# Designs tried in a protein design chat: VHH binders against c3ng28. Part 19

Target 1, 373 residues: c3ng28
Amino acid sequence: MLIIIRPSGEIALKSPRSRRNFEHTLANNIRSVIKEGKIWRSQGVLFLEVNDNNKNIEELSKVFGIASFSPVMSIKSYNNNLEDIINKAKEVFAEIVKGKIFSVRAKRIGSHNFTSLDVQRKVGEALYPFSRGVNLENPEVEVFIEIRNDVAYFYYKIIKGPRGLPVGVAGKTVVLFSGGIDSPVATWMMMKRGSIPVILNFNLGGSVHRKFVLEELSVLRKWSGGHKLKLFIVNGTDVLIKLSQIEKRNRVVMLKRVMYKVAERLCDKANAKSITTGESLSQVSSQTMTNLYVTEYGIKYPIFRPLIGFDKEEIVELARKIGTYEYSIKLPEYCAISTKARTSVELDEVLKDEENLNIDYEKVLENSEVIEI

## First folded at step 4 (VHH)

Design k23 (framework vhh_7mjh_2)
Fold by ESMFold2-Fast, scan of step 4:
Structure k23 (fold): chain B 373 residues (1-373), chain A 119 residues (1-119)
Amino acid sequence: as target 1 above (373 residues)
Amino acid sequence: EVQLVESGGGLVQPGGSLRLSCAASGFTVSSNYMSWVRQAPGKGLEWIGRIYTSGSTSYNPSLKSLVTISRDNSKNTLYLQMNSLRAEDTATYYCAREGRYLSDYFDYWGQGTTVTVSS
């Protein structure tokens, strides 16, 4: 079967050179997900030809860079003779419109001696006797005829894709991944913008925490455009023991500074140019403007916070859509962002504590467990 | 009030075994994650292992074949069994209660009990 794949509108608006590069990456990602068939670029769309037994085309709904896709029912070559198209449409769509209120939608690319309106009108007339009627605004079924030069494509399904940009076009980001509700959503948002996430997890909850982090990443792997997800798990308990030596009010911010510093080392190792977090402004005490300023002070990479302006309910809605929510809620509460942190810490106190703790961030990273998903 | 009191430390010969106890009062050990931590003279804190509310345990990979953590719920007491002791195991050993929040993590510590491994 043949599938018409329409790239995101943002890709279509790029320069011809950029558009070709983005469409090339998208095609490669589709091949990684579908694993069979032939894909090629043609006048603003991608065509994917697979065997008729492929049951995995629905996976295209999770490939970033796709606005929509349509399985093609039939193809008709013609010599600019509209009657050939009308006769083929009648053959293909008579059963589809049978007993239903329908509409015909026509799209045309290239030069013809007829218009899209001519196609819609004449095909509508030919199908009317089989139908229960025509309604352009609220039809029970829509049939589509897409004409590209001297070939007409007949379909009746338009399946929405996730839009965004192909994973791989924007480079790598190191994600500080807690496994709570927020960090999987932040990861998904960075993939939507074309980034390859490198996952860094500080394990504070033992084997149960590890289990549900892996389940969440298995879900996110379905959205990765075929890219493997690399996970680094740090034993957070050793860090917490060192943090017990400093005043309680500074511990949460200091733990976050350790996480950021280890993420910075991982950026160097993985050739990533940013750190991503699931932080939302003022959601918890540790995420006030002052505490975020203190947390990221002195970090050499930009910090991306895709959720910075999101409400908790907006994040939950996305987590449910992505499929990570059911696993996130099973993590122990102590592994979530602390609600007991002070709303304002002093930068000079935190920097002095950091110097006194003298944590070897490179060593912390070297002792991590590394998993590919 | 919450208190943790370690006992059972002392002088042990290399290759020997020792069991440390930690008596808790003011809370129930089976309702909290509990850890053992040690500090060798002139060195930093080193985590040994923990026991979960379920009774399952996890250990520092460097130490797991040499130590066992257990508890007696009826005595509200935590134990650390150590085998094949070496000179480098000389340290002050602490039991600690793990809090639910990062600001309160290891919210209570015992005073420690000293283990010296030498001939």
Scores: ipSAE 0.014, ipTM 0.578, lowest interface PAE 7.5, mean pLDDT 86

Design k24 (framework vhh_7mjh_2)
Fold by ESMFold2-Fast, scan of step 4:
Structure k24 (fold): chain B 373 residues (1-373), chain A 119 residues (1-119)
Amino acid sequence: as target 1 above (373 residues)
Amino acid sequence: EVQLVESGGGLVQPGGSLRLSCAASGFTVSSNYMSWVRQAPGKGLEWIGRIYTSGSTSYNPSLKSLVTISRDNSKNTLYLQMNSLRAEDTATYYCAREGKYLSEYFDYWGQGTTVTVSS
């Protein structure tokens, strides 16, 4: 069967060169996800031809860059003769509209001796006897005819895609990934804007923590547009042991500075140009304005916080939609407990502690476990 | 008031097994997360694993399936069972109490017990 794939509106508004590049990346991502059939670009849409029994078409609902897609029921070539289109519509849609209130929607691209309104009216008239009636505002079913030059495409489903931009167009970001509710959602939001996430996890909970991080990343892999996810696991407990040498009130912020500094080194190694975190403002004591300022002080890459202005309820709703929530809540209480910290630490004290600890961040990264998902 | 005392270390041959004990006083081990940590000569501290208040355990993935952590609530004692010991397992082994929050992790440590794996 043939599927019409409509790229996100933002892609359609780009210059012809940029649009071609974005559509090319999108097509490659679709090929990576579907793995069979043929895909080609045509006048602002992508056509995907697959076997009639392909259940994987639903996977298109998780490909960023897709606004919507429609399986095509029938195709009709014609010689600019509206009668051919009306007759085919009656044949294809009579059963679909049977006993229902319906509407006809027509789109037209190219030069014709008729308008989209002509198609809607005449097809509506032809289908009316099979239906319960017409309602343009609140129909029970909609049938669609898309006319592109000399070919008419008949469909009755428009399946919404996730929109956004194709993963791969916006470069890499290093994600500080805790495995809690927030960091998977932040990762998903960066993929939605076309970034390839490189995952950095500081493991505080051993094998159980590692298990649920991998399960969350397996869910996110379904949203990656076929791109593999690279995961670096640092022994975070070893870092906490080193931090036992400093005053308790500064330890949580210092741990976060270590995380940011290791992420900075990973940016260099992976050719990423930003660090992403799941932090939201004032959610926990370590995430006050002052503590975020102290945490990121001196980092050379931009820090993206997609969730900075989100309420906890908003984050949970997204986590459920994405599919990561069920795994995030299964972390042991130890791993799921928010960090306890002084709500306002002193920058000079933290920098002094950092100098005295003299942690080799590059060495910490070199000792990480590397997994490709 | 809070004290942790490790015991059971000593000389063991490669391929051997050893059980370390950590006796706690001044608090209840079952009410806290408890960890085992080791330090090989000239190297940094390496986390081995922990036991949660629930009694569940979690281990450093790099150590594979060579260790088991358990506790005896009646004796207020933590244990580390080690099997198939190798020369690289030569280290001083510490038990440590973990706080509920990250700022409170490893707030109390034992003095350590030394394990030497040698023929």
Scores: ipSAE 0.062, ipTM 0.593, lowest interface PAE 7.0, mean pLDDT 86

Design k25 (framework vhh_7mjh_2)
Fold by ESMFold2-Fast, scan of step 4:
Structure k25 (fold): chain B 373 residues (1-373), chain A 119 residues (1-119)
Amino acid sequence: as target 1 above (373 residues)
Amino acid sequence: EVQLVESGGGLVQPGGSLRLSCAASGFTVSSNYMSWVRQAPGKGLEWIGRIYTSGSTSYNPSLKSLVTISRDNSKNTLYLQMNSLRAEDTATYYCAREGRYLSDDFDIWGQGTTVTVSS
């Protein structure tokens, strides 16, 4: 019923004060996700005690800040008597290694009259008669003994977590969320680095777009470390009407500038310090180096583009892994703006168009639908 | 020195309310899981509830309707609010810091404060 949780290696390498704060946030996020049991910090790991290990294992696999976790099969308190540990290992692991090539991995924390190698060797010797052999490099089964102070923990599974940093440690970012393949992946990547996403969606496709955006966010909610996701849906119709007044080939870049400006307002309102987009370099004509420069020119906050160096295939594979791909592909394209933009718009021309359009970005944001999931 | 000191106990009439305090020194309560535990005369220890580092709480289901656990981080103090007290609530109440090693490991206990619910 006990699970050993190992924080990401990056957390372990931080200063003692910073590490304590990150481990504290991680523990809080795990509590928000699991909602039952007990979690506590101990010498570089977290222990979680719950009633339903299988269900909690699945949930822990989506908590950023976790490198790995192991359900504990058995616990043995000992009085510095290595024989007690060997006998318990034999009892617990004999059936696990039966007929298989195995290895023993031992970890020791604290002061003892024996080494990790002593444990590994003697437990290996004790289990050898039940096995088909030992292979330290490529075993069929690994068994683990983790000794912490006066207790030994016995387990045979190390389940990989998503790593990264606990959601909440890096502050808020406003995500320009289209609901296509890219923006959910960019959102996931920002959560992986510890940021709380505030979602801004420009709805150009009506109720069908709204439905699939909500489904994607329901998937991402499973990765949020228990943090609720706040969604602002802007009706883009009025913006599209104003954009009809400018040269058609400049409209996509101008729409993006409007989105960035509204996101900038939302950063102020939500106390976020960055804007995140799903843009990758040269993926489409509006995302050339020049057009990205023009799009973000004069924006107050840094623009994070987690996918800037990703190929389309890499983004698709992540979207499938995250679980958003199935919903992203169902979003219809109803923007009414040509996707065939100039590959290099003129900054001065765009800025002059922007001044002439004189869009009230605050009013655009004020009329948004706000949903918390 | 690391210590916990409970206060606020005393004689209370049935149906009354009482707030117990637990002042911590030598460590920060918001950085630890903190529990309240009670022991009625001649009986074993009964866990009441805990407050997590996040400020969330978890209670013994049999006591959930009667109690609320809170803390004041600026005063480094833990509280147990009890309402609708019954004779069965007569006990010595302890606050305890939960250990970081095993689930039933309490590494620091207070001296206890006695609550008597009069007939």
Scores: ipSAE 0.000, ipTM 0.098, lowest interface PAE 23.2, mean pLDDT 83

Design k26 (framework vhh_7mjh_2)
Fold by ESMFold2-Fast, scan of step 4:
Structure k26 (fold): chain B 373 residues (1-373), chain A 119 residues (1-119)
Amino acid sequence: as target 1 above (373 residues)
Amino acid sequence: EVQLVESGGGLVQPGGSLRLSCAASGFTVSSNYMSWVRQAPGKGLEWIGRIYTSGSTSYNPSLKSLVTISRDNSKNTLYLQMNSLRAEDTATYYCAREGRYLSDEFDIWGQGTTVTVSS
C-alpha cells in the first residue's frame, strides 16, 4: 500500500534549508515508528509504501509533523491524456460514490494541457450517474485525484494527523512528571512542538505510583516519533522526611522548589535547556501567582508551563484524547500534607527554610532510578 | 550480504540495441525503488530512470524514447533495454537501490557494466 503523507503547514512555511531538515527528521521518525517499507520526499509531500495498511494507519495518526495522510487506492501513469485519468477514476470510484452525494477534489503539480478544474468537472460528470448527486460544500463522500507530473493518485480518505513539529527538532526539556492528569498532557504538548522530553518523577506513592507512571509513559511513547523516553525516578520519601522539619504551610512550595532544583541539575546532565511542568494558574493553592514565583525563584532555566492558561475541563479533554486519563485517575493521591497549602507564602521565609534544610540536590538526582522506555 | 551485480555490457554498433541486467542478492528488488544511472567517460552521473515497487516506471525525459526499465520478480533481477544506441550513450551503467532516508538518494549500487557504442 502507498500512503501520501502531508507535513504540517508550519513546516512548509520554513526556509528551503530548514524545511529539508524538518522533513528529514519527520521521515526518520516515521521510519522509526513504522519500521518497514520505504519513505521518500516528493514535491512537498512524503510517500510511504508498506505491506499492510491496517497496521500502519493508527501509528501515523500519532506522529507529530503530519497534518494528514491518505491511503492510495490506485495509481495511473499517463501521457498527458486526461481521458486516461477520467476512465481510471470511473473504474476506482464508481462503487465509492454509489448511492451517495459526492464531490471530486483535484490537485495538479507539474505542466499539463488541462487544469485541476477540468479534472474535477469531467470526473464528476463521469461519476454522476452512479451517485445520488453532487454537493461541493457538504458531500457524504469526497473522492480525490492528485496528479504529479505524469502520475495520477486516486484516494477517498484524508486522515487527520496530529500536526505540530517532528519530535527531535526543538531540543530537550526536563519534565516534572507527577503522573497526575496534568503532567502527561504537558509532556504531549512539548512533543507536539518538537521537543524530546526527559522525564523526572518524584515517587511519593511507592510501587503502585511507579506502575501507573510507567503505564502513562507507555502511552506517551506512542507519540514520541520513535524516540525512547528516559525516566529518572527519585525516592520522594527521603525529601518528605526532611520537609517534616519545616512549618506545614510551607511544605508544598518547598517540595516544589526541591523538584525544580533537581530538574535544574538534570537539565545540566541531559543537555536540556528548559524545565516543563503541568501547572495551571490558580488550579490549586500551591499554584497561585505568588507561589509559582516563589517556587521558581533562582532557577537558571526557563520554565515552560503549556497548561498555565487551561482550565481543568480542557486538560481532562486532552488527557482523554491522548490516552493517559484512564491511568492518571488511578494514581494514589499525595497525602503527606494534612492541610491545604498557603495561597501566598513569603519568599524570604521559604529561602530561609531552604538554607536550613541544606538539601544536596545533585546527590538526590545521583541516587535516582533510571529507566529507558 | 546485500549486493547488486550488473551484466550485459559490451561493444555495440550505432543504431543497435542492448539489454542490461542487474541481479540482486540479500534483498528483494520488488520491495524497493530501483534506478539505472550512467556515467560517460570524464562526465558526471546521469539518471536514466526508476521502477517503483508498484511496477510503474519514470524516466529522464531526454532518454525516454531510448530506454525501458523492467524487472523479473521471480529472478530478483532488474533490466534496462536500450534501443537506437548512439556514440553519446557510451558509458558505465549502474544499477542502484534507492535509500529509505531523504538524505541518501542511493544506499546500494553495483560496480557497473560498460557499454561502448562504436562505429
Scores: ipSAE 0.000, ipTM 0.173, lowest interface PAE 19.1, mean pLDDT 84

Design k27 (framework vhh_7mjh_2)
Fold by ESMFold2-Fast, scan of step 4:
Structure k27 (fold): chain B 373 residues (1-373), chain A 119 residues (1-119)
Amino acid sequence: as target 1 above (373 residues)
Amino acid sequence: EVQLVESGGGLVQPGGSLRLSCAASGFTVSSNYMSWVRQAPGKGLEWIGRIYTSGSTSYNPSLKSLVTISRDNSKNTLYLQMNSLRAEDTATYYCAREGRYLSDHFDIWGQGTTVTVSS
């Protein structure tokens, strides 16, 4: 089976050189996911030829950089003779339009002795006797003829892809991944913009927490464009013990500063240029503007917060769509670390506490468990 | 008034075993996450492990094969079983209640019990 794959609109609008680079990365990602068949670029689209297998449709629906794709029902080579296209359309589409109100959509690339409108009109006339009628605005079925130079492609489905950019084009980001509802969604959003996530998890909840983090990452792996996901698991308990030495009101913000500082070291090690979090403004007491300012103070990498302006309801809807929600809700309650944080901590106090704790962030990272998914 | 009192420390020979107890008053241990923490002379605090409300346990990976945490709900008491003790295990051992929220983490500590491993 042949599949026409249409890159995201923002890829299509890039310069010819940039578009080529993005399409090349997209093709490589598709090869990594599908692992069979042949893929090639042609005049603004990708063609993928695989064995007749519906599993490839499901897999393509999770590849960022794809706006839409269409399984091709039939192909017809012709010598500028429109009648050949009309006859093939009757053969292919008569059963599809039978008893239905339909419309014909034609697209033409290259030089021809006829227009797209000519194709639509003549094919529409030929199919009309098999149909219940035509309606250009609200048809029950649409049939498509895409003519590229000397070849006509016949299809009747346009399946929407996830859009975005191919994973790999935007570089690496270190994600502070709690395993709650928010951090998987933030990870997905960074992959949608073409970034490769490097996952950093502070395990505060033991083996059960680890299990559900791995389940969530297995879901996200299906969206990674074939890229392996690296997971660094830090045992957070040693940090929690040190936090017992400082004022209670500062502990949650200090834990977050430790997480950010370890993420900063991981950026150096992994050649990532940003830290990503699932934080939303004012969602919980530790995520007030003042506390976010204190948390990130002195970090040398930009902090990306894709969810900063999202309501909880919006995040939950995305988590369900992505497939991570069912695992996120099963995380142990011990991880509700932001519930009793002060809404405003003092920067100077937190920085003094940080000096007093004297945590070796490099050692914390070096003692992490590393898993590829 | 909430309180934790450790007992069972003392002198033990290398390779020996020892069980520490932690008696709680003013609250129920099975309703809280409970941890064991130690501090060797001149060193910082080192987390040993915890027991969850469910009764499940988690341990410091460097100590997992050497220790077992348990509780007796009828006695409202936490235990730390230590095996194959080494000179490096010489420390003051604390039991601690983990707060309901992270901001209250280890909100109640015992006074500690000292374990000395020497030949």
Scores: ipSAE 0.000, ipTM 0.265, lowest interface PAE 14.6, mean pLDDT 84

Design k28 (framework vhh_7mjh_2)
Fold by ESMFold2-Fast, scan of step 4:
Parts: C-alpha cells; sequence; structure tokens
Structure k28 (fold): chain B 373 residues (1-373), chain A 119 residues (1-119)
C-alpha cells in the first residue's frame, strides 16, 4: 500500500537547501518508526510503501513534521489523456460516492493539456449518476485525484498529522521532568519543535514514582520520531536532607535551584543548549514571576517554559491527547517539602543559603542512574 | 564608562590592619553583587567575600574572622577591612562586579592594589 505524506507547511517555506535537509530528517525518522517498506521524496511530498497500511497509519499520526497523509486507493499511469483519468476515477470512486452527496478535488503538478478544474468538472459529471448529488462546500464524501506528471493518484482520505518539525533538527534540550501532568506536555511541545529531549528526573517518591515516570516516557517515546530518550534519575533524598538545614519558606525555591544547577551540568555533558521545564506562570506559589526570576538567576543556559502562558485546563487537555495523563494522575503526592513557598522570596537570602549548602552539583549528576528508553 | 579603581594598599607590619577602597563609576554598587579577590605572587586567584544588593555579606570560610566587607552607597564605594595581617596575606587585591553567575564569572575588574605584609 502506498501513502502520500505531506510535510508541514513551515518546512515548505524554507530555502531549497534547508527544505531538503528537513525532508531528509523527516524521511529518516519515518524509517526509524516504520521499520518496514520503502520511503522516497518526490516534488514536495514523501511516498511510503508498506504491507500493512492500518498499523502504519496509527504510527504516522505521531511523527512530527507531517501535516497530513493519505492512503492511496489506486494509481493510473496515463499518456496525458484526461479520458484515462476520468475512466479510472469512475471505476475507483463509483462505490465510494454511491448514495452520497460528494465533491471532487483535483491537484496537478507538471505540464498537462488540461486544468485541475477540468478534472474536477469531468470526473464530477462521470460520478454524478451514482451519487445523491454534488455539494462543493459541505459534501458527505470528498474524492481526490492528485496528478504528478504522467501518474494519477486516487484517494478519499486525508488524515491529519501532528505538524511541527522533525525531531532532531533543533538540537538537544535538558528537560526537568517531574512526572506530573505538566512536564510530559512540555517535553512533547519541545519535540514538536524538533528538539531531542534529555530527561532529568529528581526521584523524591521512590519506586512507585519511578515506575510512572518510565510509563510516561514510554508514551513520549512514540512521539520521538524513533529517537531514543535518555533518562538521568537523581536520588533526591540527599538533597532534601541538605534543604532541611535552611528556612522552610526558602526550601521549595532552593530545591528548584538545585534542579536547575544539575540540569546546567547535564547540558554541558549532553551538549544541550537549553533547559526546559513544565512551569506555568502563577500556577503555584513557587511559580510566581519573582520566584521564577530567583529560581533561574545565574543559570547560563536559556530556560524554555513552553507552558508559561497555559491554563491548567489547557495542559490537562493536551496531556489527554498525548496519552500521558492516565499515568501522571497515578503519581503519589510527596510531602517531604512544603509546596507552600513564599510568593516572593528574597534573591539575596536564597543565594546566601545556596553558598552555605555548597552542593557539589557535578557529583550529584555523576551519581545518577542512566536509562535509555 | 564602567570602571572600578582600588586604593589603600601598601606596606604593613605583621599583626597590623588595613582598609582597602574600591571606587565605582558608570554603575551603582548597591544594585550589583560585588566581590573582593586576591592573588599572591606566583599563585592563583583566591575569593575573599562578597556584598549582596541587600547589604548582607558572605566570606571565604578560611578568611571570615579576618575580613569585613562594607559599602558607602552615597560615595558608590566598596571597602575591605583586614585585621591581624600575616605574611601570607601579601597579594594584589581586586574588587570585581559579579556578572550573571555567583562565583562563575566577573564582568568588571579593577586594576588591583598591592598589599605587602613585612617587617
Amino acid sequence: as target 1 above (373 residues)
Amino acid sequence: EVQLVESGGGLVQPGGSLRLSCAASGFTVSSNYMSWVRQAPGKGLEWIGRIYTSGSTSYNPSLKSLVTISRDNSKNTLYLQMNSLRAEDTATYYCAREGRYLGDAFDIWGQGTTVTVSS
């Protein structure tokens, strides 16, 4: 079975050289996800030929860089003769339009002695007797004919892909991954922009927490374009013990600064150029404008917060669509550190506490468990 | 133009005290984290301490009992008070404005003032 894959419109707007590079990465990602068949580039689209169309359709719906794709019902080689296309359309589509209100859509690439409008009109006329009527605006069924030079492709489904950019084109980001509802969605959004996430998790909740983090990452792995996800798990218990030595009101922000500082060292090790978090503005007391300023102060890499302007309801809706929500809600609540941080901590006080704690962030990272998913 | 100028160095006897000054121009000392750093002949840089925007201070634990950092906001000037000086305190002393990172980088340095502890 043949599938026409249409890259995201953003890829089509790139220079010819960049477009080729993005299309090449997309093709490689599709090959990594769909480990069978043949894929090739042709005049702004990718063709994928596989044995099992239904299974491969599901997998393509999770490949970033794909705007849409269509399983091809039939192919007709013709000698620039419109009558051949009309007769094949009648043969292929008569049963599809039977008893339904329909429309014909035609696309044409190359030099022909007919227009797309000629195809739509004449195929429409040929199919009309089998149908319940024609409605160009609101049909019950649309049939498509895509003509590329001397070959016509007949299909009646256009399936939406996730759009975005191929994973791998934008470089690496270190994700501070809590396993809650927000961090998986932030990870997904960075993959949608073509980044390879390197996952950093501070385990504060033991083996159960670890289990659901791994399950969430297994879901996200389906969206990674075939790229493996590298997970670094830090035992958070030692950090919590050190934090017990500072004032309670500063502990949550200090924990976040430790996480950011370890993520900074992981950026160096993994050759990543940014840190990504699932933080949204004013969602909790530790995520006020002032506390985010204090948390990231002095970090040398840009901090990406894809969810900064999202409401909780929007994040939950995305988590359900991605498939991580069902695992995120099963994470146990961990109460060793109060979530009741000051809404406005003092920068000077936090920086002084940080110097007094004198945590060896490199050593914390060196003692992490490393898993490839 | 942003600059720092240290002064007050010189020859001092063992057990003596000395106060160094650092005059800032082109920026406000009270709006930045400011540090004192020293370099003994033939050795690397050693951090002495800092003053925060709040006016609080932190010190190298090895030097905490011997030094005090302060500022005069009206004069836009930093001070380093040193007591009980020893031969090992012979060094060039620099004031520095801390950049984006605490302890990682300084974006503005003075030219330094030399302190020699000798009898």
Scores: ipSAE 0.000, ipTM 0.121, lowest interface PAE 21.5, mean pLDDT 84

Design k29 (framework vhh_7mjh_2)
Fold by ESMFold2-Fast, scan of step 4:
Order: structure tokens, then sequence, then C-alpha cells
Structure k29 (fold): chain B 373 residues (1-373), chain A 119 residues (1-119)
């Protein structure tokens, strides 16, 4: 079957050169996800020709850069004779509108001796006897005719895509990924803006925690536009043991600084230009304005916090939509990571503790387990 | 008086097995997350594994096939079983109690027991 794919409106607003590059990346991502078929550009849309496989259509709903797509029921070449289009529409849509209130939508590209309104009116008249009636504002079914030069395309479904930008156009970001509710949503938001996430996990919960992190990443892999997700797992317990040497009230912020410092080294190794976290302002004591300032002090890369202004309820809603929530809630509770921290630590004290601990962040990263998903 | 006392260390041949014990006083091991940690001469601390209040265990992936952690609630004692010992396993072994919060971390440590793997 043939599918009309409409790129996100934001892509259409780019310069001709940038638009071509974004559409090219989108086509490559679609090819990676679908794995078979033929894809080509035509006058602002992408056409995808595949074997009849409903699973492939569902997969397009998770490709960032797609505003909408429509499976084509039929195609009609014509010699600028509107009657050919009307007769084909009657043949194709009679059963679709049968016993229903309907509307006809027409779109036209190129030069013709008729208007889109002419098509809508004439096709509507031809289909009316089969229907229960016409309602242009609240129909039970809509039928579409898209005319491009001397070819008419007939379809009755417009399936919404996730919009955004094609994964790959915005570069790499290192995600500090806990496996809780927040970090998968932050990862999804960065992919929606075209970034390739490189996942860094500090494992404090052992093999069971590792299992659920992998399950969450398998869900996110469906949204990656065919890009593999690289996961680095650090043994976080070794870091906790070192933190026993400093003042108790500074330990949570120091653990976060270690995470940020290791993420900084991973940015260098993976050629990423930012660090992403799932932190939301004032959600927990370690995420106060002062503690976030202390945590990121001296980091070379920008820190992106897509969820900084989100309420917990908003994050849960997105996690359910993405499909990660069901796995996030299965992560084992580990009492030692329940945070009890000062709401305002002193920068100079934390920096002195950091100097005294003298953790080899490069070595911590070198000892990580690396998995491609 | 809260205390942890390790025992069972000594000289062992490469490929051999050894079981370490850790006796707790002043608190109940089954009510806490308990870990084993080692330190080789001239090197930093390395986490071996933990036992949860449920009795489930988790291990350092590098050591998973070589060690088993268990406890005897009636004796209030933690155990570390080690198999297929190598020269690189020569270290002082500690048992430690984990705190409820990250701020507590590993608050109670034993004195350690030394394991030497050589011919």
Amino acid sequence: as target 1 above (373 residues)
Amino acid sequence: EVQLVESGGGLVQPGGSLRLSCAASGFTVSSNYMSWVRQAPGKGLEWIGRIYTSGSTSYNPSLKSLVTISRDNSKNTLYLQMNSLRAEDTATYYCAREGRYLTDAFDIWGQGTTVTVSS
C-alpha cells in the first residue's frame, strides 16, 4: 500500500537547505523503522510504498518529525476530466459513507480547470444517496481527495504522528537515567526535539534494577527513529562507599555531582554537547534552586532539564502516553536512596569535600557496563 | 553498643574456597540492608554485594559468579561464601550496615578480616 506522510509544520518553516536536510533525515529514520518498502519526496510530503502490514503503520505513529499520515485506498490518473475523479470517488467511498453523516475534503496542487470546492461539491453530490447526510463541521466520517497534477489520491484516514523533529538532527545528549518515572519522560522530550540520547545509569539497586531500566529503554527504543540507544551502567554502590568519608548532610548533593562529572566525561567520549536530567524544581530537597546550583557548578556542558517546570501529575500523564510508566513503577524501592538532604548546602564545603575525595571520574566511567539496545 | 565483627580470614590456595562471618551486636541484621566490601593492599574500597531485609541479594557484576551472601537470623550473623579464589582476591574484607537514607550511607563498619590468596 501507498502512505502519504506529512512532515511537522516546524520543518516547513526552515530554509530550503535546512528543510531538505531535515526531510532527508526523516526519510532515513522512516526507512530504519519500516525496514522495507520505497520512500520518496514529492511537493512537501513523503510517499511510502510498503507491503500490506498494519504493524508498520502503527510504528509510524512513534516517528518524530511526522505530523500525520494517511494510507491511500486508491489512485486515479486522469486527463483533467473532473468526471473521472467523481466516478472513482463514488466507487471507492460509497461503502465508507454508507448510513453515515459524512463530509468531503479536497486538496489540489498544480493547475486544473476546476477548484477544490468544485471537487468537494460534486463528490458530495455523488455520495449523498449512499449516506445518512452531510455535515461539514461534525461528520461521523470524512473522505479525502488529494489531487497532485494529473493524479488523484483517495483516502479516509488521517492518523496523527508525534510531530517534533527527526531524531538525529539536533546532536547527542547524555541522559542521567535513574529508571524512575521522570528520566524516561525527559529522554522522550529530548528525542522529540531531534536529539540522540546516550544513557548513563548509576545502579544502586543491583540486578533487578538493571532489568527494569532495560525494559524502559526497550519502550523508548520504539520512539528513537531507528537509532540504537547506548546504555552505560555505573556501579553506584562503589561511589556511595566513598561518600561515607564526608559529612552526612552533603552526601546526596555530592552523589549528584559525581553523576554530573561522570556524565561530563561521557559527553567527551560520545561527542555529546549537553547533559539531560529528569529534575523538576522543588520536587525533592535535593532539587531546590540552591542545590541545583551547587550540583552543576563547574560543569563544562549545558544542563537540560525538560521537566524543570512540570508538576508530578503532568509527568505521570506523559509517562503513561509514552508507555514507560508501567515499568517505572515496577522498579524496587531502595531505602538507602530515599533522599534526606539539606535544602541549601554550602558550595565551598561541597567543593572541599570533592577535592578531598579525589574521585577518578574517568575510571568510574571506564568500569561501566556498555549495552546497545 | 552497636558493633560488627568479621572472622574467617586467612591464607588460602588459588582456586580454593573460604567463608567469612560477620557477627552483629546492638542491632538486628535482618532489619537492615547489609553489605560486604573489600580493600586490596594499596587500593580503594570495592563493593562486593548486599542482602536486603527481604533476604534477596544483589552483587557487583564483576564478582557475581564467585560469591554468595547469606545470613542466619537466629545467630544475628552475616556470611560471605567465596569460591574459585584468585591472587587478585587478596584483600581486607569488611561487613557494613547501610543507612535508610543516602545521607547515612554505610554508618557501621567492622574491623575487617584479611584474606591472602597465595601458594
Scores: ipSAE 0.000, ipTM 0.342, lowest interface PAE 13.1, mean pLDDT 84

Design k30 (framework vhh_7mjh_2)
Fold by ESMFold2-Fast, scan of step 4:
Structure k30 (fold): chain B 373 residues (1-373), chain A 119 residues (1-119)
Amino acid sequence: as target 1 above (373 residues)
Amino acid sequence: EVQLVESGGGLVQPGGSLRLSCAASGFTVSSNYMSWVRQAPGKGLEWIGRIYTSGSTSYNPSLKSLVTISRDNSKNTLYLQMNSLRAEDTATYYCAREGRYLRDAFDIWGQGTTVTVSS
């Protein structure tokens, strides 16, 4: 079967060279996901040819960079043979328009002895007897004919893709990944913008926590455009011992500063240019404006917070859509509980504690477990 | 009552071996992450290793091959086996339960048992 794949509209707005590079990355990602058939670019779209019994076509709905796709039937049409197009349209669409108010949409590329309007009018006339009527503005069913040079393509399904940009075009980001509801959604949002996430997890919950983090990353892997996800798991116990030496109310902000500092070293090692977190403004005491300011103070890389303006309900809804929610809620309580951190920690106090703790962030990262998913 | 009680400390000669015990009451060691931590006189806390609920272990790289952490679920007791002891191993050794929340860090500590390595 033949499928027309339409890249995101944002890709079409890019310069010719940039658009070519984005389309090339998209084609490679599709090859990695489908693993079968032939893909090629043609005048603003991609064509994918697969076996008729292919079971993996629905996976295109999880490839960022795709606006929509349609299974098509095609015929070779010659410039003087509009009648062949009309006859094929009757064959393909008669049952589709049966008992319904319909419209015909035609698009044409190349040189022909007929116009798009000629196709719409003549096909509409031929299908009218099978239908309940024609309405160009508010039809119950739309049927489409796309003519490209000497080939006509017929379709009536437009399946929505996730849009966004192909994973791989925007560089790497280090994601501080807790495994809670928020960080998987933040990871998904960065992939939607074309970034390859490098996952950094501080494990405080042992094997059960590890299990659900891996399940969440398995779900996110389906959205990665075939790119493998690299996971660094840091042993949290040594950090917790150091944190036991400071005031309890400052510990969560200090733990976050440690996480940010280790992520900063990972950016250097992985050639990433940003740190991404699942933080939302004022959601918990550690995520007030003041505490976010204190947490990121002195970090060299930009901090991306895709969820900064999201409500809890919006994040949950998106987590359910992505497929991570069912695993996030099963994490051990000690990794999912809101902290009693001060809503306004003192920067000078935190910086003094940080100097006194004198944590070797590079060594913390070197002792991490590395997994490829 | 939730308690941890360490035992087995004392004087040992350089190159010797020693096994420390940590008896838990009021909770089950196999249901928690348990750590051993030491503090040499005038120095900060140094993490030795932990045993996970699964029974797997992880150790401070500086101490690996010199220590072994184990547990006996029937006795609800944690153990630290130490071999090839040196003078720098002189410290107070603590058994600790890892807290469920970041703010709690280690929520239960034993009183400590002192190990002195000298001739």
Scores: ipSAE 0.000, ipTM 0.266, lowest interface PAE 14.6, mean pLDDT 84

